# VHH binders against q12xb4: the designs that were tried, part 29

Target 1, 267 residues: q12xb4
Amino acid sequence: MLDFVGLGLFDEKDISLKGLEKIHNADKVYVEFYTSILMGTDLEKMEMLYKKKITVLSREDVEQHAEDWLVDAKDSNVVFLTGGDTMVSTTHVDLRLRAADMGIKTTLIHGASIASAICGLSGLQNYRFGKSVTIPHPYVSNRGVRVVSQTPYDTIKNNIEAGLHTAVFLDIDKDKGYMTVNQAMEILLEVEGKLGEGVMVDRLAVGIARAGSPSPVVKADYIEALRDYYLGGPLHIVVIPAELHFVEAEALVKLAGAPEGILENID
Short names: E, the ipSAE of ESMFold2; O, the ipSAE of OpenDDE; V2, 0.75 times the mean of E and O plus 0.25 times the DockQ between their complexes.

## First folded at step 14 (VHH; framework vhh_lunsekimig_d3)

Design k3 (at its last read DockQ between E and O 0.85; V2 from the best seeds 0.73)
Fold by ESMFold2, last read:
Structure k3 (fold): chain B 267 residues (1-267), chain A 125 residues (1-125)
Amino acid sequence: as target 1 above (267 residues)
Amino acid sequence: EVQLVESGGGVVQPGGSLRLSCAASGFTVSDYYLYWYRQAAGIERELIAYIYSYGTHFYVDSVKGRFTISRDNSENTMYLQMNSLRAEDTGLYYCARVKYTYDSSGYRRYHFDHWGQGTLVTVSS
């Protein structure tokens, strides 16, 4: 049997009681850290609280060699841990499909997802979100040319035109680090300078840091000002609102420090 | 000792090109924000372009598409490639190093703490 257990947002304490029960009854416990990282903990703290040895799987172990460890679930209890909620914003449904082909029963033990946390922290309505996007770190191509992806700009533009908010995930790279809200604002403004379409001019953004921690930061301001705001340590995420309902605008002003002038623009 | 030394200025005809250099010493160029300013006679310095430590870079509207800022970390040098030069581009070009502090509200306040001596660009027939 294979149990997928979401670990929630921030530290080892975010696991549900049902998730912890599954770990305690498991014969094998696996984790992957490549779709999400719980910034408030580490493997040793997890093993200490959960009282189980936990084996870390690489992306290749999960995506290319899954059958090598899935086979154990035919006759024993296997738990697979992920940050957040396992099936949200991951391709891990593939593991459930592979397990089904092997005759392995699966369960889902949910955890808190960043997708819902950004709504709660900002006051923005979840049903008003469009397609999400990730801003990648700029890179240097094989030809020596610096490449900055324009896809996030275009996704935000399309969502705004449709009246939809955009959740903007920020790149994580072992060499370039955890992208900050500041860097994300820099990239969007650089692309605006090239395209000149006005999408990022006088555009409100919401920066969110350390969702799920005891002291998250939620700051709303125009992109040029937010570029200069200190949100502290990782992980960061950005939300770009479209037109705001009055309650959403009031929440951003009162809870995220948005400029009060945004209330004057609400129908 | 922190120093910035501009070079590459000269006299050029309208439509011509120049490449300015800002050689840095006493600090690593990629650790700071670096700015190009120019000053025509009798007026205040005006912003031209800047590059952040992260590598993002920005231009004022009057030079977009004509000027390109870049940074070579191995030479510890910032550059300004100026193409399609016009008479109004004439002036003394300065590079500057910028650091920031955070104010009590959490916002950066930028401090231009070192300037070069400038390199003169003259665009004339």
Scores: ipSAE 0.697, ipTM 0.899, lowest interface PAE 1.2, mean pLDDT 93
Fold by OpenDDE, last read:
Structure k3 (fold): chain B 267 residues (1-267), chain A 125 residues (1-125)
Amino acid sequence: as target 1 above (267 residues)
Amino acid sequence: EVQLVESGGGVVQPGGSLRLSCAASGFTVSDYYLYWYRQAAGIERELIAYIYSYGTHFYVDSVKGRFTISRDNSENTMYLQMNSLRAEDTGLYYCARVKYTYDSSGYRRYHFDHWGQGTLVTVSS
């Protein structure tokens, strides 16, 4: 049997009791940290609390060589741990399908997800969100040209036009590190400068840092200002609101320090 | 000692190209925001482009599509590739370093703390 267990948002204590129970009953426990990292903990602390040895799997182990460790689940209980909620913003459905093809029964134990946490933290309504997008780290092409993705800009634009908020995930790279809200704002403004469509000019944005921690930061401001706001350590995520409901606007002002002027634009 | 030294200026015909360099010493260019300014005769100095420590670029409209700002960390140098030069691009070009601190409200406050001596660009037929 293979149990997919979401670890939650921040540290080893965010796991559900059911998740912990699965770990206790497991013969083998695996974890991946390439999709999400619990910034408030480490492997040692996890193993200590869970009282189980945990094997870290690389992206390659999961995407290319899953059969090598999935086979254990045929005759024993295997737990696969992921940050956040299982199957959210990952390709792990493929893993579950592969397990099924192997005749392995799978179960899901859910964890807290940043996808929903941003709503609670900001006061924005979850049903008003459109397609999410990730801002990738810019890179230099083989031709020596710096490449900045326009996809986030376009996704946000489309959502705005549809009256939908955008969850903007920020890239995590082993070499470049964790993208910050500040960097994200810079990138969006850079793209704005290139395209000149006016989507990001004086656009309200919400920066969120360390969701699930004892000291999360939620700050709303116009992009030009938010670019310069200190949010502290990772992880960061951005929300770009579209048209606001009056309750959302009030929440952003009172809970996220948004400019009071946004209340004047609410019908 | 922190120092910025511009080079690469000269006389070029309209439509020509130049590559300016801003060689930095005493600090790592990738750790700072760097700016290109220019000043034409009798005109106030104007912003041309800048590159943030993260590498984000910005251009004023008058140079978009023609100028490219870049940075080589190994050489600790910032560059400005100028193509399709126009007479109006004539001026003394400066590079500058910008630092920031956070105020009590948590917002960055930027200030220029070092300037180069400038390099002269003349676009004339």
Scores: ipSAE 0.692, ipTM 0.865, lowest interface PAE 0.5, mean pLDDT 95
ESMFold2, look of step 14: ipSAE 0.610; ipTM 0.867
ESMFold2 (binder alone), look of step 14: mean pLDDT 80; pTM 0.770
OpenDDE, look of step 14: ipSAE 0.606; ipTM 0.828
ESMFold2, look of step 15: ipSAE 0.291; ipTM 0.656
ESMFold2 (binder alone), look of step 15: mean pLDDT 80; pTM 0.771
OpenDDE, look of step 15: ipSAE 0.623; ipTM 0.819
ESMFold2, fold request of step 16: ipSAE 0.671, 0.695, 0.690; ipTM 0.886, 0.898, 0.896
ESMFold2 (binder alone), fold request of step 16: mean pLDDT 79, 80, 81; pTM 0.771, 0.777, 0.781
OpenDDE, fold request of step 16: ipSAE 0.660, 0.690, 0.643; ipTM 0.859, 0.857, 0.846
ESMFold2, look of step 18: ipSAE 0.676; ipTM 0.893
ESMFold2 (binder alone), look of step 18: mean pLDDT 80; pTM 0.767
OpenDDE, look of step 18: ipSAE 0.159; ipTM 0.563
ESMFold2, look of step 19: ipSAE 0.644; ipTM 0.877
ESMFold2 (binder alone), look of step 19: mean pLDDT 80; pTM 0.770
OpenDDE, look of step 19: ipSAE 0.478; ipTM 0.773
ESMFold2, look of step 20: ipSAE 0.637; ipTM 0.881
ESMFold2 (binder alone), look of step 20: mean pLDDT 80; pTM 0.772
OpenDDE, look of step 20: ipSAE 0.611; ipTM 0.829
ESMFold2, look of step 21: ipSAE 0.615; ipTM 0.866
ESMFold2 (binder alone), look of step 21: mean pLDDT 80; pTM 0.775
OpenDDE, look of step 21: ipSAE 0.450; ipTM 0.753
ESMFold2, look of step 22: ipSAE 0.633; ipTM 0.879
ESMFold2 (binder alone), look of step 22: mean pLDDT 80; pTM 0.776
OpenDDE, look of step 22: ipSAE 0.536; ipTM 0.785
ESMFold2, last read: ipSAE 0.695, 0.690; ipTM 0.899, 0.897
ESMFold2 (binder alone), last read: mean pLDDT 80, 80, 80; pTM 0.776, 0.775, 0.777
OpenDDE, last read: ipSAE 0.667, 0.675; ipTM 0.851, 0.857

Design k4 (at its last look DockQ between E and O 0.81; V2 from the best seeds 0.00; counts 0 for: pae E 4.0 > 2)
Fold by ESMFold2, look of step 14:
Parts: structure tokens; sequence; C-alpha cells
Structure k4 (fold): chain B 267 residues (1-267), chain A 125 residues (1-125)
């Protein structure tokens, strides 16, 4: 059988008791680190706490060569570990479909997701979120042209027009590193300068660092000011609120240091 | 020694173009925030454009759409492409390197740590 187990947000202790039980009973344990990274731990700490050898799978192993390891689940207990919650913001439902085609029973053991954590940390209501987006690192094309994706700006615009908040994921790259909230604010302001549509003018944003850690940072301010705020080390995520209900605005002021003036425009 | 050397200034007719260069030595241009200022006679220096280490840019409204800041990492040089020049653009153009520290509230405080000597741009009929 194949058990998908979520690792949670930050370190090896975030796993559920049910997840740990599955690991202890497993014949083989696999993990992938390409959809998410647990900044508070490493493979050695995980193996030490879980008392089990863990084999790291590459994106290619998971997406292109899944049968090489899935077949083990026909006759043994196999666990597949993912940061956060299983199936959330991933394409791993494909593995469940492939397993079903092979006659392999699958289960899901959930972990805490960044999608829910941003709601709790900010006080923004989960049912008021629209389509999420990732800001990719800008790059220089083969023709020497700087390429900055417009898609995050357009997604935020469309969500705001619909009264919906936007969760904005920040790119991770081998050479360019972990994108910061500061860099994300700079990119959004650059695109605003090109488009001139006013979407980022006097726009509130929420920066969140190290969700799930003992000392997360949650800071709300207008984009221009948040660009200059120190959030510390990775991982960072951004939320762009649309219209705020009173409770959401109060939470941003009291818990995230938003300017008190945002309370004056709330019914 | 950190140095910034401007060049490319000159005399140009209204509507013309110039390309200014800011050649850097002693540091890598892509690692720092770089600014262009201009100063007309008897007037306070005006910030006109900057480029952050990540490559994002900003322009004052009076030059937006006419000026383009860029850099070439292989030449360790920042540029200012100035199109559709007007008489009001006349002045001494400086480049500057900016660093920042964080204040006790967690916000950046910017300060200039190196300036170039300037290059003169004259827009006249």
Amino acid sequence: as target 1 above (267 residues)
Amino acid sequence: EVQLVESGGGVVQPGGSLRLSCAASGFTVSDYYLYWYRQAAGIERELIAYIYSYGTTWYVDSVKGRFTISRDNSENTMYLQMNSLRAEDTGLYYCARVKYTYDSSGYRRYHFDHWGQGTLVTVSS
C-alpha cells in the first residue's frame, strides 16, 4: 500500500502522530524536496527522529519514473513524504492515479499547509482567497532582453476586482536563491511602472517569513514601505489583500503592524 | 578603492538623445543599488532614476518613458539612455552607490557611500 504523508511547515516535529505511525510501520520511505523545503530540519534530523532510512526522490523519479518505486507498494508498506500537506499545490494526484491503475491502495495522512497557515498568521479569512500565483525570478533572454512575468500582477488585479485576496508564492532557484518579500515588492512595483494601471498604488501587502517556526514574522504595510522591511531569513510568502472586513483589518493592525489608517475605511 | 566615473555627456539639440555611462571599479554593479541624480545651476540635486541590485528600476515622473536605466555586468557599468531631451534636462549628471542599514523599527535607512564626479549634459538650440 502507498501512504502519502504530509510533513507540515517547518521542522521534523511538524509530522502528525498518524504520519509518524505510518513511517514506523513502513518497509520503504521516500521523500521529495522539490515542491517544498522544511527550513528547520534536514534529512539526518528526520531520519534520527523517525528512526527510519529515507530515500530522496528527484522530480524525474516522481514524474517520469514513478513505476520504479511504486511497484514496491504492491507487496509492502511504502510511505511517500511531502512538505506541507499532501496533494496541496502539487501534481501528486497523478501518483494516486498511477497507483490505482496498478491496483495499489493509497491513503492520505495530512499535514499543516502553508495555505492555511497564512490565514492563521494574518487573520485573513480563508474563504476570501482567489487564484494563487508565483512570482518567478526575472531573467535575461537569449536575445539579451530582461524578462519579468506580468502574470502575478494580472492575477492580483483580477482577484482584487473580484474582492478576493491573493496568495503569492515566491520563486526558488539554484542560482538566484530564495526570493524575498523585498524582491517581490520590487518586481510588482516595476511591473506597475510599465503598466501604469494603479493596481500597486497605495496597496496593502502582507509579508510572512518562516511560517511554522517558533518565531515567524508577519508584517503588513503598503507595498512601497514593505519593500524596505526586514523579514529575516527564508522562506518568504506574500499575501495581497483585497477589500478587508473589519476583523481582517483589525487583525492586520494588531498582529502584523499594519498602518492604523486602514481601519478608517471599513464598514 | 571604490570609484564611479561618469561619461557620455555633451551638447545636444532638443529632441535628441544621449547615452550616459557610469563605470564602476572596486565593486560589482549588480550587487548594489545605483542611482542617477542631476543638478542644474542653482538648483538642488534631483534624483531621476535608480536600479536595485535585483534589477528593478524607478524613474521620476518628468523622465518616465524618455529615460532608461540599465547595466552591463560584463562591463561593470550602469547606463542612462536619454531620449527626447528637453532644455529642462540640462545639468550635471551624477551616479551614486547606495547602501542601507535597518533602523530599530525594522525599516531600511538609505545612505549614499560613493559618488561620481558628474558628466555635463547641455540641451540647447
Scores: ipSAE 0.238, ipTM 0.650, lowest interface PAE 4.0, mean pLDDT 90
Fold by OpenDDE, look of step 14:
Structure k4 (fold): chain B 267 residues (1-267), chain A 125 residues (1-125)
Amino acid sequence: as target 1 above (267 residues)
Amino acid sequence: EVQLVESGGGVVQPGGSLRLSCAASGFTVSDYYLYWYRQAAGIERELIAYIYSYGTTWYVDSVKGRFTISRDNSENTMYLQMNSLRAEDTGLYYCARVKYTYDSSGYRRYHFDHWGQGTLVTVSS
């Protein structure tokens, strides 16, 4: 049996009691930290609290060699831990499908998700969100050219045109680190500079840092200003609102320090 | 000691190309925001491009599509590739380093703390 367990947002204590129970009953516990990471804990603290040894799986282990460890679940209880909520990543869905193909029964134990946390922290309404997108770290091509993805820009544009907010996930890379809101704003503005479609010009944006921590930061400002705002340590996430409901605008002003001028633009 | 030294300027015909270099010493180029300015005779200095530590680039509209700012970390040098040069591109080109601090409100304040002496670019037939 394979149990997918979401660990929640911040530290080892964010796991549900049901999740903990699954771990206690597990013969093998695996974790991945490349889709998300609990910034308020570490593997040692997790193992201490959960009273179980945890094996860290790399991206390659999960995406290329999943069958090598999934097979354990045929004859024993295996737990697969992830930051946030399980099955939010397509990678997790893929694992579950692979397990199914192998005749392995799977269960889900949910954890707190950043997808809902951003609504709580910002005051933005969940039902007004459109397609989410991830901003990848820019990379240098084999030709030595720096490549910046335009996909986030386009996704945001499409959502705005549809009157929908955009959750913008920020890339996590073992070498390049955790993308910051500042970097995300820089990238979006860079793309704006190249395309010139006006999507990001004076665009309201919300930066969120360390959701689930004792000291989360939520800051709303125009993208040009937010680029220069200090949000502190990771993890960061960005929300790009479309047209705001009055309640949303009020929330952003009062709870996220948005410019009061946004209230005047609400019809 | 922090130094910025520009080179690569010269005389070129319209439509020609030049590659400017800004050699940095005393600091790592990838750790700072670097800017290219130019100043034409009788005109105020203007910002034409920058590259941030994260690698983000920006160009003034008049040079978009023609100029490319880049850096080579191994050489600790910033470059400005200038193609399709025009007479109006004539001027003294400066590189500058920018440092930022956070103000009491949590926002970055940018400071130019080092300038090169410039390299002259003349575009004429």
Scores: ipSAE 0.630, ipTM 0.822, lowest interface PAE 0.5, mean pLDDT 95
ESMFold2 (binder alone), look of step 14: mean pLDDT 79; pTM 0.764

Design k5 (at its last look DockQ between E and O 0.86; V2 from the best seeds 0.00; counts 0 for: pae E 4.8 > 2)
Fold by OpenDDE, look of step 14:
Structure k5 (fold): chain B 267 residues (1-267), chain A 125 residues (1-125)
Amino acid sequence: as target 1 above (267 residues)
Amino acid sequence: EVQLVESGGGVVQPGGSLRLSCAASGFTVSDYYLYWYRQAAGIERELIAYIYSYDTTFYVDSVKGRFTISRDNSENTMYLQMNSLRAEDTGLYYCARVKYTYDSSGYRRYHFDHWGQGTLVTVSS
């Protein structure tokens, strides 16, 4: 048996009771921290609370060598832990499919997801969101050319034109670290500077830090201002609103410190 | 000790190219915002380009498409590649380091804490 368990948003206590039960009944517990990470805890605290040894799996372990540890689930109870909710990542889906191919029965125990948390924190309506996108860290190609992805800009543009909000995930890189809202704004403004389409000029943006923590930060401002706002430590995520419902606008002003001027543009 | 040393200036004909260097010491260039300024005779110093985190760049309109700002971490040096130079590009070019602090409202306040001595660029026929 293989149980996929979402750990939730922030620390070891965010796991559901059902998730904890699965861990207690498990013969082997694995965790991956490369798709998401609980910033409010560490492996030791997790093991202490869950009363179980946890083995950390690398990206390679999960994506290239899954069969090496999945085989354990044929004869024993194996738990696979992930930050947030399980099966949000295509990697998890692939893992589940591999398990199925091996004749391993799987179950899902869900956890809190940033996808819904951003709505709760910002007051933006979940059904108003369009396609999400990730801002990757810029990099220098083998040819020595700096590469800045335009995809986030285009996705946001398309959503705005459709009247939809955009959840903008920020890249996590083992070498470059956790992308901040500030860096994300810089990147979007850089792309704006190159394209000149006006999508990001004076664009309202919402920065969210440490969702699920006792001290989350939610700040809405125009992108040029938000670029310079301190949100504190990771994890960060960005939301780019499209046209706002009056309730959303009010929420952003009252709950996220958005400029009051946004209320004047609401019919 | 923090130092910025510009080099690469000289005389060039219109349409020509120059590559300016800003050699940094006492700090790592990738850790700071770095700026290029220039000052023509009788004119106030003006911003022309900057490079931020992950080599995010900005250019003023007058140099956009002609100038390229970059950093080499291995050399701890910032560069300004200047192509298609014009007479109006003539001036003393400065590199500067920008540091920021957060104010009570949580917003960054930027200040220039170090400047180079400048390198002269003269574009003339």
Scores: ipSAE 0.233, ipTM 0.610, lowest interface PAE 1.1, mean pLDDT 93
Fold by ESMFold2, look of step 14:
Structure k5 (fold): chain B 267 residues (1-267), chain A 125 residues (1-125)
Amino acid sequence: as target 1 above (267 residues)
Amino acid sequence: EVQLVESGGGVVQPGGSLRLSCAASGFTVSDYYLYWYRQAAGIERELIAYIYSYDTTFYVDSVKGRFTISRDNSENTMYLQMNSLRAEDTGLYYCARVKYTYDSSGYRRYHFDHWGQGTLVTVSS
């Protein structure tokens, strides 16, 4: 039996009681840390609370060599842990398909996902989100050319034209670090300066830091002002709203400190 | 001791090119926000360009497409490549370092804490 268990948003306490029960009954417990990072915990804290040894799997172990450890689930209880909700923003459905081909039953034990947390923290309606995008760190190619992706700008533009909000994930790199809301705003404004299409002019954005922690930050302002707002430590995410319904606008003003003037042009 | 030293100024004909350097000492150029300003005779200094984190750049409209700001961390130096120069580009060019602090409402306030002495650019036929 293979149980996929979501770890939730921030620390080892975000696991569900059902998830903890599965861990307690497991013969083997595996985790991957490459799809998501739980900023409030580490392996030792997880093992202490869960009272179980946990084996860390690399991306290669999960994506290229999955059958090497999936076979354990044929005759024992195996748990596979993932940050957030196991099947959200991962390719782990592949593991379920491979397990099915091997005659292994699988279950899903859900955890809180950042996809739902941004809605709760901001007050924006979940059904009004379009295609998400990630802003990658700018880099220098092997030919010495600086590359700044224009895809996030285009995705935001297309969503706004369709009346849809955009969830904007921020890149993580071991050398460049965790991209901040400030850096993301700078990148979007730089691309606006090159393209000149007006997408980022007088555009509201929502910066969210440390969702799921005891002290999250949610700040809405126009992009140029948000570039200069301190959100504290990682992890950061951005939401670019499109046209707001009244309740969404009221939530941004009252809960995220958006300029009150946004209420005067609603509907 | 923090120092900024501009060089590369001179006399150039209209349509020509010139590359200014801003050599830094006492700090690492990649750790700071860096600016170019210029000052024509009898007027206030005006912003030309700046470079931010991730080498994100900004240019005022009058120089977009003609000037390029960059920095070279191995030489601890910022550059301004000026192409298609015009008579109105004549002036004393300064580089500056900026820092910021956060005010009580959580927003950045920018302060120019060091300036170079300037390098003169004269565009004349």
Scores: ipSAE 0.135, ipTM 0.589, lowest interface PAE 4.8, mean pLDDT 90
ESMFold2 (binder alone), look of step 14: mean pLDDT 80; pTM 0.779

Design k6 (at its last look DockQ between E and O 0.80; V2 from the best seeds 0.60)
Fold by OpenDDE, look of step 14:
Structure k6 (fold): chain B 267 residues (1-267), chain A 125 residues (1-125)
Amino acid sequence: as target 1 above (267 residues)
Amino acid sequence: EVQLVESGGGVVQPGGSLRLSCAASGFTVSDYYLYWYRQAAGIERELIAYIYSYGTTFYVDSVKGRFTISRDNSENTMYLQMNSLRAEDTGLYYCARVKYTYDSHGYRRYHFDHWGQGTLVTVSS
């Protein structure tokens, strides 16, 4: 049996009691930290609290060699831990499908998700969100050219045109680190500079840092300004609002420090 | 000691190309925002391009599509590839380092703290 367990947002205590129970009953516990990570804890603290040895799986282990450890679940209880909520990542869905193909029964134990946390923190309404997108770290091609994805820009554009907010996930890379709101704003502005479609010009954005921590930061401002705002340590996430409901606007002003001017644009 | 040294300037015909270098010492180029400015005779110094520590680049409209700013971390040098040069591109080209501090409101304030001596680019037939 394979149990997918979401760990929640911040530290080892954010796991649900049901999740903890699954770990206690597990013969093998795996964790991945590349889709998300609990910044308020570490593997040692997790193992101490959960009273179980945890094996860290790399991206390669999960995406290319999953069958090597999934096979354990055929005749034993295996737990797969992830930051946030399980099955939010397509990678997790893929694992579950692979398990199914192998005849392995799976269960889900949910954890707190950044997808809902951003709504609570910002005051934006969850039903007004469109397609989410991830900003990947720029990379240098084999030709020595820096490559910046335009996908986030286009996704945001499409959502805005549809009157929908965009949750913008920020890339986590083992070498490049945790993308910051500042970097995300830079990337979006860079793409704006290249395309010139005006999507990011004076665009309101919300930066969120360390959701689930005792000291989360929520800051709303225009992209040009938010690029220069200090949000502190990771993890970061960005929300690009479309047209705001007056309650949303008020929330962003009062709770996220948005410019009061945004209230003037509300019908 | 922090230093910026520009090179690569010269005389070129319209339509020609030059590659300027800004060699940095005393700091790592990838840790700072670096800017290219130019100053034509009788005209105020103007921004033409910059590259941020994260690699974000910016170009003023007059050079967009013709100039490319880049950075080689291994050489600790910033470059400006200038193609399709025009007479109006003539001027003294400067590189500058920008650092930032955070103000009391949590926003970055940018400061130019070092300039190179400049390299002269002359575009003439």
Scores: ipSAE 0.429, ipTM 0.737, lowest interface PAE 0.8, mean pLDDT 94
Fold by ESMFold2, look of step 14:
Structure k6 (fold): chain B 267 residues (1-267), chain A 125 residues (1-125)
Amino acid sequence: as target 1 above (267 residues)
Amino acid sequence: EVQLVESGGGVVQPGGSLRLSCAASGFTVSDYYLYWYRQAAGIERELIAYIYSYGTTFYVDSVKGRFTISRDNSENTMYLQMNSLRAEDTGLYYCARVKYTYDSHGYRRYHFDHWGQGTLVTVSS
């Protein structure tokens, strides 16, 4: 049997009681750390709390060689751990399909996802979100030209035109590090300067840091001001609201420190 | 000792181009925000363009599409490529180093802590 167990947002304590029970009853426990990062924990802390040896799988192990370890679930209890909620923003449904082809029963034990956490922290309604996007770190081409992706700008523009909020994920790179809300605002404003379409002019954004931790930061302001706001350490995420319902605007003012003037511009 | 030295100014006809340099010593250019300002005779300095430590670049409307700010970390130098120059671009061009502190509300306050002596650009119609 194969149990997919979500680890939640921040540290080893975010696992559900159901998830922990599955680990305790497991013969083999696997984890992958490449789809998400739990900033408050590491493998040693997880093994200490869960009282189980945990085998780390690489992206290749999961995507290319899954049957090498899935076969264990034919006659034993196997747990596969993922940060957040296993099936949210991952392609891990493929593992369930492969397991089914092998005659292996699967279950899902959910964990808290960043997708829901941004809604709770900001007060923005989940059903009013459009396509999400990731802002990649700019890079320098072979000819020495700095390349900045315009896709996040265009995605935000299209969502705003449709009345939909945008969840904006921020790049993680081993060399360039964890992108901050400050850097994300810089990129969006730089692209605005090149395109001149006005999408980022007087545009509200929500910066969120360390969701799931004991002291998350949630700050809403216009993009130019948010560029200058200190949110502390990683991980950061951005939400760009479209038109706000009154309750959403009130939440941003009262819970995220948005300028009170946004209450005068709501429908 | 922190120093900023501008060069590359001169006399040019309208429509011409110049490339200004801001050579830095005593610090690494990629660790700071760097700004270009210009000043016509007898008036206040005006902002032209700036580059943040992360590498993002910003321009005022009057120079967008004509001026390009860049940075070469191996030469520890910032540049301003000025194309399609106009008479109103005439002035003394300064580079400045900018650092910030956080105020009690969590917002950056910018401090211009070092300036160059300027390089003169004259666009003669």
Scores: ipSAE 0.624, ipTM 0.877, lowest interface PAE 1.8, mean pLDDT 93
ESMFold2 (binder alone), look of step 14: mean pLDDT 81; pTM 0.782

